# Ledger of designs, part 52: miniprotein binders against q9h3h3

Target 1, 235 residues: q9h3h3
Amino acid sequence: EDGFTAEHLAAEAMAADMDPWLVFDARTTPATELDAWLAKYPPSQVTRYGDPGSPNSEPVGWIAVYGQGYSPNSGDVQGLQAAWEALQTSGRPITPGTLRQLAITHHVLSGKWLMHLAPGFKLDHAWAGIARAVVEGQLQVAKVSPRAKEGGRQVICVYTDDFTDRLGVLEADSAIRAAGIKCLLTYKPDVYTYLGIYRANRWHLCPTLYESRFQLGGSARGSRVLDRANNVELT

## First folded at step 24 (miniprotein)

Design yM7
Fold by ESMFold2, fold request of step 25:
Structure yM7 (fold): chain B 235 residues (1-235), chain A 85 residues (1-85)
Amino acid sequence: as target 1 above (235 residues)
Amino acid sequence: SEYMIRWKIQMLLRFADLLLERAEELKKEGSDPEEAKELLKFVQYLLHMAIELAEKLGNEDLKERAQELIDRAQKLLEKLRELES
């Protein structure tokens, strides 16, 4: 079922989080070194477990780029998780609004735009554009999954600091599109991951908060961004 | 933090248990053993991560639970390999 598939993907993501990462950190590395680094570690060729012939000999969970302004902050995850358990026991309704308020109260506000691409030139090109946008300061942090199984898709994640800051989320979407990305983007707040809320969850919560589509309506308008929680177009 | 490490161990154990149950179902259904074997290898990968974290915490209860699941996964993997003989 779709629920098992979501849990399996979550397990793979957690294992990847815990394995070593390949990181270009603009806070300590000159921007002029980025192109060489991208050529050395294209995401279509870096392998999840260090396959023979790949650029890496050890497992790699993620390939990441940190911008000059990157300042990691997970917030009060412990308090969030405790309040979530109390809420579930309370009999109060569990809604997108209730979840949003928990995230605000505990400052667990980060989230990410996601895009899924098959291995190959399109993926490597998209990643390179995103990585450059991060180093140039239009985006703060991004990561891409390595190649795992033949025929599988890979994911690029572009982080923002605050999923409730719709202007900031829209600015990140705009920067992604300026890098030449035309595929569907979906946005997921990190709070869902910390609470173990995936697709097909028992509360019918939708972990995808925003959706971005390029060239809707046959005009050159750029992105159309939908707020999935309120069914409202933001653009 | 110690809290986050404990949370990660608990999530790894939950995922491992779900995936192990799926592998058992695949064996009972008479499905191709390669799918179940791949799943079990990943289960063992998750559980070795859980053991490493449990050792960092000095938490013997969580380590023991992970070891029990490893043993269960290994026994099933051995049974699947026998079917290929």
Scores: ipSAE 0.802, ipTM 0.928, lowest interface PAE 0.5, mean pLDDT 89
Fold by OpenDDE base, fold request of step 25:
Structure yM7 (fold): chain B 235 residues (1-235), chain A 85 residues (1-85)
Amino acid sequence: as target 1 above (235 residues)
Amino acid sequence: SEYMIRWKIQMLLRFADLLLERAEELKKEGSDPEEAKELLKFVQYLLHMAIELAEKLGNEDLKERAQELIDRAQKLLEKLRELES
């Protein structure tokens, strides 16, 4: 993916974040209503801009499910951004370690597993599995992009509280795999998004920290997780 | 926070500018006008969000900048439509 593609995708994600979300909040809504909600708003049918005939008449940025333990905390994003600007101005070398330290210092530690799926039954089924896992407490929060273009992939994001907590990241991977997801997963900290660091950036920073590949007959986790920064298998 | 809203506006404007430049390049290259049109529609969408946020802040300068980019996008869209006719 060229730099332009990365920026375009980032712009789409930002716009989606700013538009209204369709949310199932397990903290306030009984779990028994999840199936009806999933049926009402299948991701493959919900359209990004509220196309005629879609379940939504208004733009929808994301379809999301919040678990019982979900607590929105983005940390000190403003402080992070200020520190990042100062760092850029200083001309000091910028490394993945630098970003990690900035994230820790400002408590901007959220990250997400990402999966890209074609619209259709497989996507809706995958989302249903993830949504169930969130409501049942195996995962904390997840979101899926609505349908935008014909033939375009939709993304499911499954969040973890701390990208520096390898165990937590791996546990989320395991839960995703347990939900029946077999596709490639990539893990990205939100700090990169908050700083506007995308693929093919001038600092050559890779926003993907982990990659998970499904493995048949492997360990109980059902996946092989690679630390991209160190090129080391974690599982 | 006001800061975060301002940051969002600035990012929206940045993306809009970059995507607008890409749409201009697509036009110059003789690419499918439809691709450029779709890109421009998205640019306009971003800029409308920027305007809404700028209005929320009462920041006329940012609103004006967004409007300038909207006007630029609209002009390019009109040119693309003329090429199809």
Scores: ipSAE 0.731, ipTM 0.915, lowest interface PAE 0.6, mean pLDDT 91
Fold by ESMFold2, fold request of step 25:
Structure yM7 (fold): chain B 235 residues (1-235), chain A 85 residues (1-85)
Amino acid sequence: as target 1 above (235 residues)
Amino acid sequence: SEYMIRWKIQMLLRFADLLLERAEELKKEGSDPEEAKELLKFVQYLLHMAIELAEKLGNEDLKERAQELIDRAQKLLEKLRELES
């Protein structure tokens, strides 16, 4: 993919962020209502723009589940963006280390595991498992894209509080696998999104921090998680 | 916050301008009128969101910038429709 493609995808994500969301909020909705809600809004049938015959008549940007303990905190995004502008004019090199430090300084620490699935039963089944894990407290918040145009894949995002907390990130991976998910997962810190840094960016930065592959391996079962920055296996 | 709303408007305008330039290139190349039309429909979608946010802020300058891009996108869409005949 090139720079135009990455920015086009970013534009679609931003538009989705700003359109209405379908939310199951466990903080205000009993867990016993989850299965009915999942049946009403399967991600393979909810359409991005309210196509005829879909459960939604209006645009939907995301389908989301908030856990009982979800406490949103984006951090100091304004300060982060101001410091980023100053950094770019300073002549200092732009590296993954400087971005990490910027995120720490401004407390913009959230990130997400991502999985891409074709529309259909596998997607709906995976989403249902993730949604239950959120409501049961193993995960804190997740969202899934609705169905868009033919030939497109959909994405499930599972958030974590702190990309610098490797244990927490690996615990989220484990909870995703316990929900029965076997596909490739990639992890992206939110700081890249707030700074508008996508693949094929001018600094040659890689926004993907970790990659998780499901494996059985010898006598053991589990994830193989790779640190993309150092090309080192964490598990 | 008002800062975050303004930032969103500016990003919407940046994306809209980028995609509009691409649609203009596709028309000049004559390669795929349907692809250009789909980009322009999305450009107008982004710009309507930008106008709604600009109205919430009471920022007439940002609203005018969005409207100028809407007009440019609409003219190009009309030209592409003529090519289909």
Scores: ipSAE 0.741, ipTM 0.913, lowest interface PAE 0.6, mean pLDDT 88
Fold by ESMFold2, fold request of step 25:
Structure yM7 (fold): chain B 235 residues (1-235), chain A 85 residues (1-85)
Amino acid sequence: as target 1 above (235 residues)
Amino acid sequence: SEYMIRWKIQMLLRFADLLLERAEELKKEGSDPEEAKELLKFVQYLLHMAIELAEKLGNEDLKERAQELIDRAQKLLEKLRELES
């Protein structure tokens, strides 16, 4: 809707990516140390730039947990970006199907569920549940933003390795819900970020591929997942 | 990789230019200078990251482009401070 706001947020995310991270890496750290680490670095108290009185004295871009199966691979981003440029100059139509095929061809398949929570106990509790799910192997990798200067909403990102694997994406949704999270979740493939495609882009593409809604009561309770590219409910 | 570093620099420069344009629009509209000043401080943060990466690559052209944007941001900051007095 507001393209400037989307790109401003993307700029903040990129700056955060490049600043230091606070990482619990299950590949090198025993699971029994997780609770102490979570207590030391609650996302509601870790500050983006190291404010006085916070646990960190230096900037922190992200707080992250890596699962034992975490194997980072961004794929062929260079080939993806070259093919994207060629496609734009070709005059061929640009659709969600086109981007899906580019992502498959170049192995840029990762994506993430996103949730936005206000600072406080609920955020810290939600993060702790997700971090435990990562260390226990139900999720592969997650990160949470630190507290912003204005104290606005923070984001938890839960990654999956293949946005075309609907069962894998739905399993991640289930693991998030099992941690007691009931807010709206949106899913964004990383391919859109590598191509610089944000909300209100010129191609009218929607970078949100899936939405997950948890209904608290009434006749249809449970997680409802919508495929936004095809307007089809997966659940 | 070297390609990924260059891509990051290009994205940082793109974002900095976008945010700088917004700060110029805010000044033209006569909006509260504090909003524009905060954008410009963030622009400088992005550009210092870009310069650090450009130095890692040894790429003087990208470093110079970031420096030019820093100069524009600094001049606009000075103009905004003058409007307050």
Scores: ipSAE 0.790, ipTM 0.926, lowest interface PAE 0.6, mean pLDDT 89
Fold by OpenDDE base, look of step 24:
Structure yM7 (fold): chain B 235 residues (1-235), chain A 85 residues (1-85)
Amino acid sequence: as target 1 above (235 residues)
Amino acid sequence: SEYMIRWKIQMLLRFADLLLERAEELKKEGSDPEEAKELLKFVQYLLHMAIELAEKLGNEDLKERAQELIDRAQKLLEKLRELES
């Protein structure tokens, strides 16, 4: 993906964040209602702008599931942005390590595993598996994009609280794999989004920290996770 | 926070400007008018969000800037429609 495509996708994501969400909150809704909710709002049928005949008549940015332990905390995003501006003005070198330290300092530590799937049964099934894992407490929070363009891929995002906690990131990967997901996963910290750092940026920063590939064969984990920054396999 | 709202408006305007430029390029290249039109509709969508946020802040300058970009997008959309007729 070129820089333009990355920024376009970022714009779409930002717009989606600002539109209404369809949410199943396990903190307030019994787990027994999840199946009915999933049947009512299958991601492949929910439309981004509320097209005629869709389950939604109004725009929907995301379909989301919140687990029992979910607590929204974005950290000090304002402080992070101010520090980032100061850093750019200073002329100091900007590295992935610099961004990591900024994130830690300002407690902006959330990140997410991303998977892209074509609309249809496979997507809906994958989402149902993830949603169940969230409600059962194996994952904390997940969201999926609604259907936008015909033939366009939809994205499922599975969040972790701390992108610097390698064990937590790996545990989420394992839970995703246990839910039956076999596609490529990429992990991105939210700090890059808050700073407007996308693919092909002028600082040559890569927003993707990890990649997970499904492994056929008897490893209990079922995946191989690559640290892209260091080009080292973690599993 | 007011700061976060301002940041969101600025980002929306940045994205709108970028996508508008791309739509103009697509037109110049003789690309499929439908692609450019769809892009412009999304630009307008972003800018309407920006206007709503600017109104919430009471920031007339940002609102005016968003409106200028809307007008530019609309003008380009009209030109594209004329080419199809």
Scores: ipSAE 0.732, ipTM 0.910, lowest interface PAE 0.6, mean pLDDT 92

Design yM7
Fold by OpenDDE base, fold request of step 25:
Structure yM7 (fold): chain B 235 residues (1-235), chain A 85 residues (1-85)
Amino acid sequence: as target 1 above (235 residues)
Amino acid sequence: SEYMIRWKIQMLLRFADLLLERAEELKKEGSDPEEAKELLKFVQYLLHMAIELAEKLGNEDLKERAQELIDRAQKLLEKLRELES
């Protein structure tokens, strides 16, 4: 993907974040209602702009499920942004390590596994598996993009609390694989999004830290996870 | 926070500018007008969000900037429609 494509996708994600969400909150809603909610709002049928005949009449940015242990904590995003501006002005070298330290200092540590799927039964089934894993406490929070243009892929995001916690990141991968997901997964920290750092940026920073590929008969995790920064397999 | 709202507006405007420039390039290249039109509709969507946030802040300068970009997008959209006729 070229720089323009990355920024376009970032703009779409930002707009989606600002629009209303369809949320199942397991903290306030009984788990027994999940199946009915999934049937009411299958992501392949929920439309981004509330098209006629869709389950939603108004724009929907994301469909999300919150687990019992979910606690929104974005950290000090304002402080992070200020420090980032100061760093750019200083002319000091900017490395992945620099961003990691900024993230730690300001407690902006959230990240997510991403999977892209074509609209349809497979997407809805994958989402149902993820949603169940969230409600059952194997995952904390996940969201899926609604259907946009014809032929466009939808994305499922599965969050972890700390992108610096390698074990936590790997556990989430395992939970996703246990839910029956076999596609390619990429892991991205949110700090890059908050700083407007996308693919093909001037600092040559890669916002994707990990890549997970499904493997039959492999490790107990059912996947091979690559650390992209170090080009080392973790599993 | 006011800071976060301002940051969001700035990002929306940045994206709008970038996408608007891309739409202009697509037009110049003789690309499918539909792609450029879809892009411009999305630009307008972003800018409407920016206006709403600017109004929340009471920032007339940011609102004016967003409106200028909306006008530019609309003019380009009209030109693209003329090419399809």
Scores: ipSAE 0.730, ipTM 0.915, lowest interface PAE 0.6, mean pLDDT 91

Design zD3
Fold by ESMFold2, fold request of step 25:
Structure zD3 (fold): chain B 235 residues (1-235), chain A 103 residues (1-103)
Amino acid sequence: as target 1 above (235 residues)
Amino acid sequence: GSRELKREVRELILKAWLLIFKAMELANKGDVSEAIQVLREAADLFQEAAKLAQKAGDSEMAIKALEMAAAVLEWIARLLERQGKYDEAKQAKERAEQIKEKD
């Protein structure tokens, strides 16, 4: 997760945002259609650029599922960026508290749990579990990258609407684990990406707020969650 | 062919986004003049991608690439204003408006 790798992944995600998405929208589509949709568009077979033999003939940036309660709100990203630029010229200190306050002031509060999986049955199974959790109302919105290259890993993003709401972020982790997900999860607020702040930044800010590890036969919540900034276990 | 051309468009768009993040890194280090230079290159790549997308018949991507070029120029203008370079900022804003007025 060095600065170069995170920067390239962010650029790929932004480029993917500009292409069409394949969306199952629970607000307008009956839940009974979900399984057929999942079978038609498995993320291991949907291709980023519409390769021959794939289910899609045109480029696809993301495969996404919107829950009944999904209310999109990206916030005031331009105002956030302008305030960030002004702050840097002010000479005032930049701390995790200042980033949190900027995000609150400009309503750029979204964040996401991330998981990286190789193409294949494990990826498709994990995505199906997450998609069902979203449609059933345990999660609000999720997306998964399509297949871009042979053997390359893909990413599932599970969004929460407020990274400052620790309880809500932990509830989303619990819902992900209840959907049968056992891999490592990391939680990243969108604000860091919009400001170009990666792990290797000069302020030593930590863009990954939480890390979740599956706990076999363990706690009621099924995971061990670490607060990366304070290096303390929350669960 | 058209498929290869559409792929080339996406390669240009990815390169433009990499330049945007490079510019953010430069600005975050205080190298704002260098960041602006990199952002100008990103805007040019988005315009090139838009032209290529039109040639490939990818009208939706062409529109989005032009919107990104204009947004980058507006960002350049904001950075120039913070440096007190108001004439250059005005030129960047005018270029952004010209891109948005193109029908």
Scores: ipSAE 0.839, ipTM 0.932, lowest interface PAE 0.4, mean pLDDT 89
Fold by OpenDDE base, fold request of step 25:
Structure zD3 (fold): chain B 235 residues (1-235), chain A 103 residues (1-103)
Amino acid sequence: as target 1 above (235 residues)
Amino acid sequence: GSRELKREVRELILKAWLLIFKAMELANKGDVSEAIQVLREAADLFQEAAKLAQKAGDSEMAIKALEMAAAVLEWIARLLERQGKYDEAKQAKERAEQIKEKD
């Protein structure tokens, strides 16, 4: 595990969210411009701080692609946090079901498939496949981290609107696999990040709900998806 | 000059977020008093980042850093209210409002 704790990766992600993004918005930009945009801003060359010789002269938090059906909805994160703090004070038992109910009540339902890749052609090719799938309407929204350090892995995030919709989560996995992605995928709801629930928390809550492994000649989806909370295969 | 200042701003922001996540972990362990102290440090770092961003001519980052400082202070206020420290909570809210009015 690269020496960054889950907390460091979360802090880096939240700090990156504050910087400007390089966005291709399919709602306002013709799909025919995607290839030129991908060539101009390959993720392996875009630098977090706008280093000399990079395609960007200014800091970039994320490179993102928005699909035609993309509608940002973050829900009530502040209300969620307040309710979580009140729940802890009450001494009531905390379970995965408790977090699910809090997320539903406050409409904080977003989650993402995550893949970590080394900088280079494989990353840029993976990103191009994902970006195309978003523009073609197979995925709603995706982002990739710019290059921050030499030898550091970059992350691609593919979002779904509702982590409680198992079918929607599995459909996104299928679309990622159809785009030619063969690496390990993990699915994480954003609610766990907003509540500071990481690995080794006192409630033994797993912030990774699903794991997808590529399978040659297997299911029609080209992957095996494991429910990590229940240790059950879904595909 | 401006590039170095912009880097320093982002280093402060990253440190502030690390403190936020540390505070979340502390609060989740039931150490709310220590969490509040760590969040106060995070709010101060966001305010410092905003001042440096203004000096660097990065007005958008300055606004975002101030918004985060205010949000952290509002969080501190909620935690203090749960501890029955209503006067300290009010002071944190008033400080958050003062930050928002300067934008």
Scores: ipSAE 0.877, ipTM 0.949, lowest interface PAE 0.4, mean pLDDT 92
Fold by OpenDDE base, look of step 24:
Structure zD3 (fold): chain B 235 residues (1-235), chain A 103 residues (1-103)
Amino acid sequence: as target 1 above (235 residues)
Amino acid sequence: GSRELKREVRELILKAWLLIFKAMELANKGDVSEAIQVLREAADLFQEAAKLAQKAGDSEMAIKALEMAAAVLEWIARLLERQGKYDEAKQAKERAEQIKEKD
């Protein structure tokens, strides 16, 4: 893994969230315009800072597609952080269950399937498949990072509304696989990012809840999903 | 000119976020005093980014950077309150309010 710590990737993501996004919103834009939009803004060519010769002249944080059922809900992140800090002061045990309860209490339930791909045709093709699945209502929302560094991997994020809804998480995996994506997927709740819980934290909490591996000839889902917390296969 | 300033703004914002995540790690380790110091640096970087964004004619980024500076100061205030440093916490809150009123 390129020497960017999970913290650096998180900082880059949060900084990117502050920049303008290139958005296709299926709620306001006809689905028939998707192909033209994808051709105009291929993720491998869109640059983070609006480099000369890129499709964008200004900085872009993310390229995103919103589905018909998309409703932005970030929950109470500030309340979550305050409660987390109070919990640390209390000396109470901190478990995955504790974090789940905090997330529920503060309505910070979003999570995402993540895939990392090199810039190029495979990335653009994968993104086009996901974008179509979002517009068709199989997925709710997805985003992809623009090209930031030469040779650097780009990330596609496919969101689910509730990381505690195992069925919804698995349905999103199935939709991603149906879109033709065969790479490794990892599922991460946003709550872990907001609390600064990364790999090698003092509580030994795993910020990756699920891992999906593509499987040829397997179940109708075309993937094997592992629950990382319990080390149990779900599919 | 404007492009260079816009880039510098984004470099400052990225540095500020790196400091935020460093502060989260420090706080999670129990080093709350050091976390507060790092967050103060982050707040200052967001304020500097806002000033540069204004000079660059990027008013939207200036507003967002000021909002982040205020949010970081409010976080500092919460951490100071836990340390029993109520006067310092009040000063941080007042500074956060002053930033929000300028928008």
Scores: ipSAE 0.878, ipTM 0.949, lowest interface PAE 0.4, mean pLDDT 92
Fold by ESMFold2, look of step 24:
Structure zD3 (fold): chain B 235 residues (1-235), chain A 103 residues (1-103)
Amino acid sequence: as target 1 above (235 residues)
Amino acid sequence: GSRELKREVRELILKAWLLIFKAMELANKGDVSEAIQVLREAADLFQEAAKLAQKAGDSEMAIKALEMAAAVLEWIARLLERQGKYDEAKQAKERAEQIKEKD
């Protein structure tokens, strides 16, 4: 958060989506090849633009691992955007409930736990743990940003397929913690990005749905999870 | 060289996405006419990025940038129709179709 707006970070992510990705796909690649792949493409060494000495010679937008059960579905984003525009002219109140209904109607239900780490061993170790959890079936899909410049933070995104399924979101938090991750996690539904809704919006919608902090006595072993919309601990 | 051109392409793509998010913010405030103007700039940047990507030999990025330009123009057309500006909406749709047919 240290000087970038949410809009700038979203724009960087969307631009990265358009470049090629480095993908380990457990649906088509034996799990025994994962360790070699992780060693070849550590996220702290894969560069956004293919710098000399990098394991990649061409630009890379994301490094990703797809689990056995991964079924890609971004939903009806264009229909969502059109319905959002119509809703704003209808005179109906815009509330968390109406936004949830739009997301359900248009099947834009994905969301993600986010963690930000500096390049280095801690990032590469965290990514390796997450990637193994995906291949082993505790998580469905994850991605990590490549290194864009020396000293900049990178992001690991761990996806869930339905932000309205609180149990599934909390199970993903638990799986992340079981992989040894102790940093702050925040959970954001994708629908807010597709509608251009950020923290300081006129409807007081809360794009960060959950916050997870590692500590003893949390709702998962070592987690304390806060529902940001209601300011309620879920322990 | 080709590497430097490919980097310039990515700078144009990022700028275009920043304009898209700016346009979303304007539209969310009710400033739809201003949002449309910002989206026209974004579409132009995606087309410029596509031309430069083609020059750099980056055919896949050129295709994706043109697809984004067309998608932005379709969004512009939707907003113009809501304002009752059907002639301008038709022009935006025609520009989008021309872009999609050049593969």
Scores: ipSAE 0.806, ipTM 0.919, lowest interface PAE 0.5, mean pLDDT 88
Fold by OpenDDE base, fold request of step 25:
Structure zD3 (fold): chain B 235 residues (1-235), chain A 103 residues (1-103)
Amino acid sequence: as target 1 above (235 residues)
Amino acid sequence: GSRELKREVRELILKAWLLIFKAMELANKGDVSEAIQVLREAADLFQEAAKLAQKAGDSEMAIKALEMAAAVLEWIARLLERQGKYDEAKQAKERAEQIKEKD
């Protein structure tokens, strides 16, 4: 994704965050209801704007599943932004380490594995696998974008609490792969989004920290994970 | 109808977010004055979206759109303060407060 595409997707995501969500919350809803909920709200059929004939009559921003251990914490995004602006004004060098430290200081540590899929059975099947993994406690939280434009891809986001916890990021990749997902995955910390840092930034910061490629007959994880920042294979 | 209005609201919100990200890029390039201008446009779009949402009977979206307008104005204020434009920053904050009080 070019910088323009990344900005548009980010804008679409932020706009979607303002609309109502279709949520399955495993903290309050029995796991036995998941299959009925998945059947009622298949992501390929749920429309962003509540189009006629869709399962939703009103706009939906996201379809989400919350695990039993899910605790929403966005950290101090405003403090992060203020510190970032101050850092820019200071003229100090900005590195991936600088962003990591800002994120830690302001507790803005969330990140997500991203997968882009065309609408249809493969998307709905992938989502069902992820949703089960969340309800079973293998993942904390996931969301999928509803169907927006014809021919447009939908995105599944699988969150981790801390992008600095490499083991947690890798465990989430393993859980996604165990759910049968074979597509390319990219891991992006939210801090880069909140700071408007995209691929074509003046600091050459890579907003994608990890890339996971499915590997047949590979390790127990079923994937090869590349640390994009260091250009090192982790698995 | 109400459906068309709801769609228009979301189109305005999307445009406003596009402007926010454009402003972030501009600010990251050091074009802070241009970023402020773009953010003003974004705040106006959120306010327009809120008005349309109210007309559409979408009170929740109206509130969220106003909250975003206020947040953008507060951001503008911070950027203006950094430029030493304290009077303009104060005006932006006052406008943000007025938006929050009308809800």
Scores: ipSAE 0.875, ipTM 0.947, lowest interface PAE 0.4, mean pLDDT 92

